# VH-VL binders against q8ixk2r445to577, part 10

Target 1, 133 residues: q8ixk2r445to577
Amino acid sequence: FFGMLQNKGLTDYCFDYNPPDENQIVGHQVILYLCHGMGQNQFFEYTSQKEIRYNTHQPEGCIAVEAGMDTLIMHLCEETAPENQKFILQEDGSLFHEQSKKCVQAARKESSDSFVPLLRDCTNSDHQKWFFK

## First folded at step 1 (VH-VL)

Design o16 (framework fv_cosibelimab)
Fold by OpenDDE, second read of step 2:
Structure o16 (fold): chain C 133 residues (1-133), chain A 120 residues (1-120), chain B 112 residues (1-112)
Amino acid sequence: as target 1 above (133 residues)
Amino acid sequence: EVQLVQSGAEVKKPGSSVKVSCKASGGTFSRYAISWVRQAPGQGLEWMGVIIPIFGKANYAQKFQGRVTITADESTSTAYMELSSLRSEDTAVYYCARSRYYGSGSFDYWGQGTLVTVSS
Amino acid sequence: NFMLTQPHSVSESPGKTVTISCTRSSGSIASNYVQWYQQRPGSAPTTVIYEDNQRPSGVPDRFSGSIDSSSNSASLTISGLKTEDEADYYCQSYDSSNKHWVFGGGTKLTVL
């Protein structure tokens, strides 16, 4: 699966990664932004290694969850996907993080009008359902 | 430093076409969205369309659908805007602009502008 | 689709604070989708506020952006007004319904 990763509950919002430095793409938080359908910062790939890759840049970035965090941070992809970069995109659209045993949920960033994907206890909420388009 | 350098001023007759170029230097080209924005004399900014070179995808303002074509040449780091069936009201300064974020709405770098004059 | 409406002009004395409004006609305005540009005569626009009310490097902290959901408007506030701030200011946002970038009509700021 590849393309825009769009949230079902928070309509018209997609995974978005926009690092401030075009030459240093890792270490920043993945956010949600209005789906623009043009690719680039909203182009992701779900791989056979259960990675969510940001593959518009070399070396490629992979979404990771750092210890004790509930945010999605961009790391470099590795030859063998580390445990903190493994996700299960289920048929019902839920995006499950294996290591934390939590689901990715679209949420409002505190004290902001922006939105971010956060790890939360898994529910049946549409805000935890994602689809590639 | 990133620079966008546009082609020179154009004088065109009604009904003709104009193609303006925008060459990027000092940074990556393919990864960022290049938009075209025009400004008629004494008027405001008007978004015309955008392209993301690496994907070859362009999107146009409805007002210009069918009359504007935006292209990009990655080998030369140059974006183009062609406007056909020119009218007097198309007289304006045309800007290319790079989005701050990939394909997002804010522009961080602008070309110097290209004056296109349409007159009989 | 929506439009962004700005006042045609505003004026204020040096050292004072001025606010330029930008009202979205439909849909909900959001700070992470509103930008502000400054344009001096004979020059290309430059960004003064971008996504989530951030300032580019080189833009003084006298410039700030805000959102008022109750009026569905964004505002550019310039404190400690200087003569060099005299320019046209444009707000800009993104319309997801038609995938258009949308500019406001612009506001001419005169420093008295």
Scores: ipSAE 0.017, ipTM 0.659, lowest interface PAE 5.3, mean pLDDT 91
Fold by ESMFold2-Fast, scan of step 1:
Structure o16 (fold): chain C 133 residues (1-133), chain A 120 residues (1-120), chain B 112 residues (1-112)
Amino acid sequence: as target 1 above (133 residues)
Amino acid sequence: EVQLVQSGAEVKKPGSSVKVSCKASGGTFSRYAISWVRQAPGQGLEWMGVIIPIFGKANYAQKFQGRVTITADESTSTAYMELSSLRSEDTAVYYCARSRYYGSGSFDYWGQGTLVTVSS
Amino acid sequence: NFMLTQPHSVSESPGKTVTISCTRSSGSIASNYVQWYQQRPGSAPTTVIYEDNQRPSGVPDRFSGSIDSSSNSASLTISGLKTEDEADYYCQSYDSSNKHWVFGGGTKLTVL
């Protein structure tokens, strides 16, 4: 799957990656932003290795979750995907992070009007369902 | 360092077309969004359209739809804005501007501007 | 569609603080990031604030941005005013419905 990774519950929001340094795309949090349909910073690839890859800019990034954390951050992609970079995209649209046994949920960032994807206990919520456009 | 360099000033007759260039140096041209913004004398900034070269996508402000064409040549890292059916109210400074992230990003670099004068 | 409304002009003496507002006519100001650009006569605009309140490298910390959802507006605040701050200032946001950028009308800042 390729395209804009959109949330079913937050209907107008897509995965978005906009790091402040164009030459260093590693280490920043993935956000949610209004879907624009133009690709670029909202274009992601779901690979056969179960990665969510950001390859619009150099170097290529892969979404990861560090042990004990709930935020999605950008790491460098590896030739063989490590466990913390693997997400299982299920038939119902859930993104399951097997290492943590949690699901990716669209969530409001505390005390703000911005949104981010976070790991949460898996539910049947539309905020935990994702699809590529 | 990223720099956007635009073509020189133009004087055009009403009814003609103008094509302004914007050459990018430094950075990765093809993966950025390149917008065109104009500013008529005594007026504010007005967005005209955008192109994202690597995706081959362009989008235009409704006001300019049908008169503006924005293209890019990845081999020369150059974006172009062509405005047709020129009238005197098209007299303006035309800027190209880069954004790293469409929708959620700022215009982080601007060209120096190109004055287009439309007179009879 | 929406408009961003700015005051036409603002003035203040050196060393003082000035605030320039940018009000969104429909939809929430907080739904899209707001940027602020500075334009001196004869020059292209340069970014002084992006993503509501972030400063590019090289922009002094005297420049700050904020969002006020209750008034549906963004503000650019410049403290410790210097004569070199004289310029036109433009706010900008993204119109997700039309997938295009919207600029405010601009504010002329005079430092006297």
Scores: ipSAE 0.223, ipTM 0.750, lowest interface PAE 4.2, mean pLDDT 88

Design o17 (framework fv_cosibelimab)
Fold by ESMFold2-Fast, scan of step 1:
Structure o17 (fold): chain C 133 residues (1-133), chain A 120 residues (1-120), chain B 112 residues (1-112)
Amino acid sequence: as target 1 above (133 residues)
Amino acid sequence: EVQLVQSGAEVKKPGSSVKVSCKASGGTFSRYAISWVRQAPGQGLEWMGVIIPIFGKANYAQKFQGRVTITADESTSTAYMELSSLRSEDTAVYYCARHKGYSYGYFDYWGQGTLVTVSS
Amino acid sequence: NFMLTQPHSVSESPGKTVTISCTRSSGSIASNYVQWYQQRPGSAPTTVIYEDNQRPSGVPDRFSGSIDSSSNSASLTISGLKTEDEADYYCQSYDSSNKHWVFGGGTKLTVL
């Protein structure tokens, strides 16, 4: 699967990543932004290794979660995906981070009126359901 | 670091078609959307269409639907714009441009332009 | 679909400040980001402002962008005018309903 990774509950919002420096793709937080349908910074690939890749750059970026954190951060992709970069896209649309046993949820960013994907306890909420468009 | 390099100028007869190339280097190609914009001599910028290479999906401005085809070859990091049924009014410099940003895309890098002259 | 309207030309003396407007014909100017491109004769356009008011690396802070919802327009302001600022300036925005990018007609800036 590849495309814009859109939220079922927060219907106008998609995964979005726009690093300010093309020579430094890693270390920044993945956000949610209004879906525009044109790919670009909202274009992601879900791989057979359970990675969510942002491959607008070489080397390619892979979404990861640092130990003890609930935010999604861009890391360098590895030849073999490490556990912190593995997300299971389930048939119901849930995006399950196996290492933490949590699900990716669309949520309001603390102290601002913007949205981000965060790890939360898994529920049947539409805010935890994602699909490629 | 990113550069878009376009093919050279062309002179075409009315009724023919032209295919302009845009080769990307210095960054990744497949995930960035690439637009084509033209500019007739002494006139303004006119958006023609866009392609997302990995999707193989293109979208066109209403004025050019049916005459323009935008394609991409990921193996060579090259986008193409083919315009058919050429008229003298199609004489213009044709630019490719790459999209980036949190919005619905701004053009972060532009090709140098390709002059297409349509005359008998 | 909408149009973006710019003045055809503007002129000002070196060292002064000039403002170029970009008015949206339907729908709110604030509903989509506005970009500004500079084009010198014989050259491809380059971005001077993106996402309403952001400057790319290398663009002097003399260039600024703003949005005015009351007039439904965006503005590019250039202070401390220099001869090298002489160029055509184009605003651009996105029509999300039609999935089309729209350019303004362009403004020729003369620094006399």
Scores: ipSAE 0.007, ipTM 0.618, lowest interface PAE 9.3, mean pLDDT 86

Design o18 (framework fv_cosibelimab)
Fold by ESMFold2-Fast, scan of step 1:
Structure o18 (fold): chain C 133 residues (1-133), chain A 120 residues (1-120), chain B 112 residues (1-112)
Amino acid sequence: as target 1 above (133 residues)
Amino acid sequence: EVQLVQSGAEVKKPGSSVKVSCKASGGTFSRYAISWVRQAPGQGLEWMGVIIPIFGKANYAQKFQGRVTITADESTSTAYMELSSLRSEDTAVYYCARTPYRYSSKFDYWGQGTLVTVSS
Amino acid sequence: NFMLTQPHSVSESPGKTVTISCTRSSGSIASNYVQWYQQRPGSAPTTVIYEDNQRPSGVPDRFSGSIDSSSNSASLTISGLKTEDEADYYCQSYDSSNKHWVFGGGTKLTVL
């Protein structure tokens, strides 16, 4: 699968990654932003290794969750995906993070009007349902 | 470091076509949008369209739909804008400009501009 | 589809402060980021403000941007005016529904 990774509950919002420097892909939080349909910062690829890849060009970015965190951040992709970079896109649209056994949920960021994907206990909420557009 | 270098000035007759190039250097061409913007003498900036090389998609302003074509050649890091059925009103400086990761963010680098003169 | 409206011209003396407005005709100004570009005669535009209120490296802090949802407008404010600030200024935003960028009509700033 590839394309814009859109939320079923927040229907106008897509995974979005906007690093401040194009050569500094690693270390920043993945956000949710209004879907623009143009790809670029919202273009992701779901791989056979259960990775969500941001960039198919060198260097390649892969979404990860650091130990003890609930936020999704960008890491460099590895030849063999580490456990913190593995997400199972399930048939119901849930995006299950294998290492933590939690699901990715669209959530409001810290008392602001902006939205981010966060790890939460798995529920049947539409805010935890994702699809490629 | 990052540079957009455009082709030289053109003089064209009404009814002909012009193709302007924009070569990117010092950056990650395939990961950015390249827009084309024109400016008639003494007038404001007018957006014409954009190409997103990594997505293989181009979008055009309604005014230019059907007579503008924007393409990109990733092997040479060059974007092209071709405008057909030229009129005297198309006399303008044509700029290419780059948008980094976030769509609808800044046009961070601009080409030097290409003057296209349409006269009989 | 929306338009961005700017005053055609503004003028002010060196050392003073000037504010240039950019009003969105439909939909909220806050729905999409606003950029500001400076264009001196004979030159390509350069960014002075991006994402509503951010400055690129090399742009002095006397340039600032703001959004006012009540008037549905963005503003570029330039304090401590210098003669080299004399230029045309353009606001820009993105139309998500039509997937295109929109420029304001431009404002000629004269510093005398």
Scores: ipSAE 0.007, ipTM 0.574, lowest interface PAE 9.7, mean pLDDT 84

Design o19 (framework fv_cosibelimab)
Fold by OpenDDE, second read of step 2:
Structure o19 (fold): chain C 133 residues (1-133), chain A 120 residues (1-120), chain B 112 residues (1-112)
Amino acid sequence: as target 1 above (133 residues)
Amino acid sequence: EVQLVQSGAEVKKPGSSVKVSCKASGGTFSRYAISWVRQAPGQGLEWMGVIIPIFGKANYAQKFQGRVTITADESTSTAYMELSSLRSEDTAVYYCARYGSKYYRAFDIWGQGTLVTVSS
Amino acid sequence: NFMLTQPHSVSESPGKTVTISCTRSSGSIASNYVQWYQQRPGSAPTTVIYEDNQRPSGVPDRFSGSIDSSSNSASLTISGLKTEDEADYYCQSYDSSNKHWVFGGGTKLTVL
């Protein structure tokens, strides 16, 4: 699967990544933005290694969850996907992070009008449902 | 430095078509959206449509549906905007603009503009 | 769909503060989805505000953006007005329902 990763509950919002430097694409937080698909910032790929790749630069970035965190941060992809970069996109649309055993949920960023994907306990909320478009 | 360079000014008769080109240089092309925005003399900016070259996907403003065609050639890093059935009110400066850069979400790079004059 | 409505023109003296409004006709306006462009005569527009009231490199902090949910409007505020700020200003947003970019009608700012 590849393209825009869109949330079901938070209608018209998609994964979005905007690194400030083309030579340093890692270390920043993945956010949610309106699904416009106009550019590389909303292009992601779900791979056979269960990675969510930001496939716009070389080396490629892969979404990771750092220890003790609930945010999605861009790391470099590795030859073998590390445990903190493994996600399962379920048939029901839930995006499950294997290591934390939590689901990715669309949420409002604290003290902001913006939205971000956060790890939360898995529920049947549409805000935890995702699909590629 | 990334630049968008557009084709030269055009003078057209009503009912004819015009095709304006927008060539990207100094950077990537395929994964950035290229929009076309026009501006009639003394008027505001009007969004016409957009294409993402790598996907070949183009969206158009409803006003121009059926009359505008936006294409892209990845091999030459060039986007095109063709407007048919030209009328006098189509007289405007036509801009191509890049959106969705790695730095910020806006139309961050613009072409120099192409004047299209439609007159009998 | 929606429209963005701006005042046709505004004017103010140097050193003062001016505010340009941009009202969305329908749907909820959000700061992170509103951009502002400056256009000087004979030139292409340039970005002055994008996303969450961010400024591109080279844009002075005299330029700032805000959202007023009660009036469903965005505002561009220019403090310490300078002669060089005289230009047309356009707000811009995205209509997700139609997948259209939408520009405001533009505002001519005159520095008196």
Scores: ipSAE 0.017, ipTM 0.678, lowest interface PAE 6.1, mean pLDDT 90
Fold by ESMFold2-Fast, scan of step 1:
Structure o19 (fold): chain C 133 residues (1-133), chain A 120 residues (1-120), chain B 112 residues (1-112)
Amino acid sequence: as target 1 above (133 residues)
Amino acid sequence: EVQLVQSGAEVKKPGSSVKVSCKASGGTFSRYAISWVRQAPGQGLEWMGVIIPIFGKANYAQKFQGRVTITADESTSTAYMELSSLRSEDTAVYYCARYGSKYYRAFDIWGQGTLVTVSS
Amino acid sequence: NFMLTQPHSVSESPGKTVTISCTRSSGSIASNYVQWYQQRPGSAPTTVIYEDNQRPSGVPDRFSGSIDSSSNSASLTISGLKTEDEADYYCQSYDSSNKHWVFGGGTKLTVL
């Protein structure tokens, strides 16, 4: 699968990566923003290694979750995907992070008008259901 | 630096087809959306359709469905727009435009435009 | 499914401030980013504002964008008007439901 990764519950929002410094793509949080359907900063690829890759930039980035954290951040992709970069996209649209045993949920960033994907206990909420568009 | 370079001006007869090219130079193009936008003399900008080359499929504005075909050749980093059943109302400058860079959500790079004149 | 409406023309003197509006006919103007493009005669458009209120590198800070939910409009404001600002200006937003881009009708700015 590849394309714009859209949320079923927060229906107009997609995974989005727009780092504050154009020369530093690594280490910043992945956000959710209004789906524009045009690729680039919203273009992601789900790989056979269960990675979510950011393919617009070279070198390619891979979404990861650091130990004890609930935010999705951009790391550099590795030749063999580490466990913190592996997500299972299930048939029901759940995006399950294997290392933490949690699911990716669309959530409002507190004290702002922004939305972000966060790790939460898995539920059957539409806010935890994702699909490529 | 990425540039979009379009093919030259065309003069066509009513009922014929025109195929305009848009070549990206200086960067990768397969994961960036390339849109086609036209502008009739003295008129505004009108969006026609878009392709993300790696998908290989295009989406079109309703007005142009059935008459426009947008394609991309990843090996040459070139997008194409073919418009069939030409009428005098199709006389316009046709632009290709790339949506976004790594950081900007806008049509950040535009081709120079191709004038297509439809006359008998 | 929606239209973006701009005034056909606007005129102001050099050194003054001008504001160009872009009104969305249905749905909230804040539902999708708004971009602004400048087009001089004989040239392709160039971006002056993206993501409602951000300026590309090289665009002077005299250009600013804003959103007004009460009027369901986006605005482009140009301060310290210069003769080289004379151009057509287009707003643009994305219709996510129909998967297509929408341009405003354009505003001709005359600086005299």
Scores: ipSAE 0.079, ipTM 0.699, lowest interface PAE 6.1, mean pLDDT 86

Design o2 (framework fv_cosibelimab)
Fold by ESMFold2-Fast, scan of step 1:
Structure o2 (fold): chain C 133 residues (1-133), chain A 120 residues (1-120), chain B 112 residues (1-112)
Amino acid sequence: as target 1 above (133 residues)
Amino acid sequence: EVQLVQSGAEVKKPGSSVKVSCKASGGTFSSYAISWVRQAPGQGLEWMGVIIPIFGTANYAQKFQGRVTITADESTSTAYMELSSLRSEDTAVYYCARGYSYGKDYFDYWGQGTLVTVSS
Amino acid sequence: NFMLTQPHSVSESPGKTVTISCTRSSGSIASNYVQWYQQRPGSAPTTVIYEDNQRPSGVPDRFSGSIDSSSNSASLTISGLKTEDEADYYCQSYDSSNHYVVFGGGTKLTVL
């Protein structure tokens, strides 16, 4: 799959990555922002290795979750995808992070009025369901 | 490499209008937010409004609602801020600044500023 | 409808540490991200801290940001002060209720 990764519950919001420095793509949090249909910040590829790649820039970034954390951050992609970079996109739209056994949810962060993708216990909520647009 | 380049200084009479341009190069124009922020001599920063070019929709600070119009031309990667019914209190340096949200996040690049003087 | 209040000026000697506060008058400081901008005379502002505590590439690690919910304030801390740090510093946040960007009044930092 390739395109904008949109939330079913938060219907106008998509995965978005907009690093403040175009020459440094790693280390920043993935956010949710209004889907705008164009531009490089919202284009992601879901790979056969279960990665979510930010491949509109070189080097390519891969979404990861650090041990003990619940936020999604951008890391460099590796030759063999590490477990913290693997997300299983299920038939019902759930995005399951195998290493933590949690699901990606569109949620409001405590320090922001913005919504962000966060790891939460898996439920059948539409806020945990995603699709490529 | 990203740059925001603004039009040159203007001297205007009270009651007239001014239109300042901000041309973006080196990065994505259409999906980033372009805000306008002004600074009167010896004063702080004051937000005026924002546009995301791909949507064509602008939001304005209440203080400027009805006097300010922000537009964008995607074909030239240029944003514009027009301020009408000018008064001496509008004398300021006007900046364009790039962010990603409708003002909810940071401004990662700023234009060099445009001095608008309203006199006589 | 809220204000961000900063001290008008702060001063400290080279090599020392200075902290600039930014206090929100109503609503929680933690409810919206806080950014910090540096402005030298004759120049446009540049970002030194975004999203409470993140540094842009090229900003030295002696610049740091923090949030204190108990005092309802954000702080910019600059350690190892250098003369080139002399500038005006502005905090900035967002008012979700009224949909506008709020800037603090600015703090003039004098070194020496």
Scores: ipSAE 0.007, ipTM 0.537, lowest interface PAE 10.6, mean pLDDT 84

Design o20 (framework fv_cosibelimab)
Fold by ESMFold2-Fast, scan of step 1:
Structure o20 (fold): chain C 133 residues (1-133), chain A 120 residues (1-120), chain B 112 residues (1-112)
Amino acid sequence: as target 1 above (133 residues)
Amino acid sequence: EVQLVQSGAEVKKPGSSVKVSCKASGGTFSRYAISWVRQAPGQGLEWMGVIIPIFGKANYAQKFQGRVTITADESTSTAYMELSSLRSEDTAVYYCARVKYSSSWYFDYWGQGTLVTVSS
Amino acid sequence: NFMLTQPHSVSESPGKTVTISCTRSSGSIASNYVQWYQQRPGSAPTTVIYEDNQRPSGVPDRFSGSIDSSSNSASLTISGLKTEDEADYYCQSYDSSNKHWVFGGGTKLTVL
């Protein structure tokens, strides 16, 4: 699977990554932004190692969640995916982060109109359902 | 070191077509979009269209829809812009530019430009 | 659709500061990032400011960008003017709603 990773509940929003430097893509938070339909900074690949890869830059980035945190951040992809970079895309569209036992949810950033993907307790909410477009 | 190298100047007759090439070196061609921007003599910059090689998809400015075709050959790291039904008003320098993958989609590297002159 | 409007020309003496404006015709200037490109005669454009106020590596800190919501404009400010700053300057934004790039008309900077 690959493409723009869109939210079922926030129907106009997609995973989005805007790294400040093309050669330094590590450490910044993945956000949600209006889907523009052209790929690029909204193009992600779901791999057989259960990674969500940002493969439009060199080196390639992999989405991760640090222990105790709820934000999705960009790390460098490794030859063998570490546990914090593994997400299980389920049949219902839920994106389950196995290490934390939580699901990725589209959420509003506090005190703003901005949206971000965050780890939350798994529910049947459409805000926790994702699909590639 | 990223470099975009364009094909040489061309002189064309009205009603013909022109195909300009843009070869990328340094960096990963398939992971960047290539945009085409033209500039008529003494005038400003005008966006024409963009191609995203990894999808094989191109989008065009409304003004050029139906006359412009942008393609890419990933094996040679080359993008092409073909403009048909040429008019005298199409006389311009045509630039290719690499689109940085970001929310702003700005142009980070530009080709040297290709002068296309349309005259009878 | 929106348009970006720049003054046709601006002139200032070496060592002084100049500001070039870029006014958006509809919608907020803050709704989309603004970039600035410098084009010297006979050359392709180069980026001097991206994402409102960021400088690419190699661009001196004399160049700065800003957004003013009250005038619905972006500005490029060049301090300590040098003769090599003489060029055409273009503002640019991406219209995400219509999926196209919008350029301002360009401003010719003369350093006398």
Scores: ipSAE 0.023, ipTM 0.655, lowest interface PAE 7.4, mean pLDDT 86

Design o21 (framework fv_cosibelimab)
Fold by ESMFold2-Fast, scan of step 1:
Structure o21 (fold): chain C 133 residues (1-133), chain A 121 residues (1-121), chain B 112 residues (1-112)
Amino acid sequence: as target 1 above (133 residues)
Amino acid sequence: EVQLVQSGAEVKKPGSSVKVSCKASGGTFSRYAISWVRQAPGQGLEWMGVIIPIFGKANYAQKFQGRVTITADESTSTAYMELSSLRSEDTAVYYCARGHPTKLQYYMDVWGQGTLVTVSS
Amino acid sequence: NFMLTQPHSVSESPGKTVTISCTRSSGSIASNYVQWYQQRPGSAPTTVIYEDNQRPSGVPDRFSGSIDSSSNSASLTISGLKTEDEADYYCQSYDSSNKHWVFGGGTKLTVL
């Protein structure tokens, strides 16, 4: 699967990665932004190693969550995917982070009009359901 | 360094079809969106549609749905725009455009040189 | 779903400042990024402003962009006008509901 990763509950929002410095793509939080259909910052690939890859720039980035944290951060992809970079896209559309046993949810960023994907306890909420467009 | 090179000018009769090509050199072809924009003589820019080559599907402006087909051939790094049932009002310069390769932006920064399509009897 | 409206033409003397507006007919101008393109006769457009107010490499700092939510408009401002700035300018934004890019009608800038 590849394309724009869109939320069922937050209907017009897609995974988006737009770091301040295009030459340093790691270390910043993945956000949600209005789906624009142009690829670029919103183009992701779901791989057979259960990675969510940001590969419109070199080097390729992989979404990760550090132990004890709930934010999705861009990291460099590795030859063998570490556990913190593995997400299971389930039949019901939930995006399950194996290491934490939590699901990715569309949520409003505190003190901002911005939206971000965060790890939360798994529920049947449409804000935890994702699909590629 | 990315460059978009389009096919040459065409003269077509009403009712026929035209297919314009846009060949990318340098940069990553498959992962970047390629848009088609036209401009009739003395008129403004009009967006026609977009394709993301790796995805293989195109999205079109409502005005052109049913008449325009945008495709891409990843093996030759070439995008195509075919417009059917041509009318004199389709006389225009047709541009292909893509996003900047390093800026991760929501804009069309790299443009082809344009292809003049003239529809006349 | 929406239109972007620009003045048909603007003119100003060399060395002065000019501002070109781009007004969104429905929905907030701030809902989507606005880009500005410059087109000289016989040439393809080039980007002068992206993401509301950012300048591509090589575009002089005399070019700036802004958003005004109260008038539901974006603006392109060119200071220290030079004769080579004479061109058509187009604003452009995205209609997320219809998955369409929308261009403004264009503004012819004359520098006399």
Scores: ipSAE 0.007, ipTM 0.632, lowest interface PAE 8.7, mean pLDDT 85

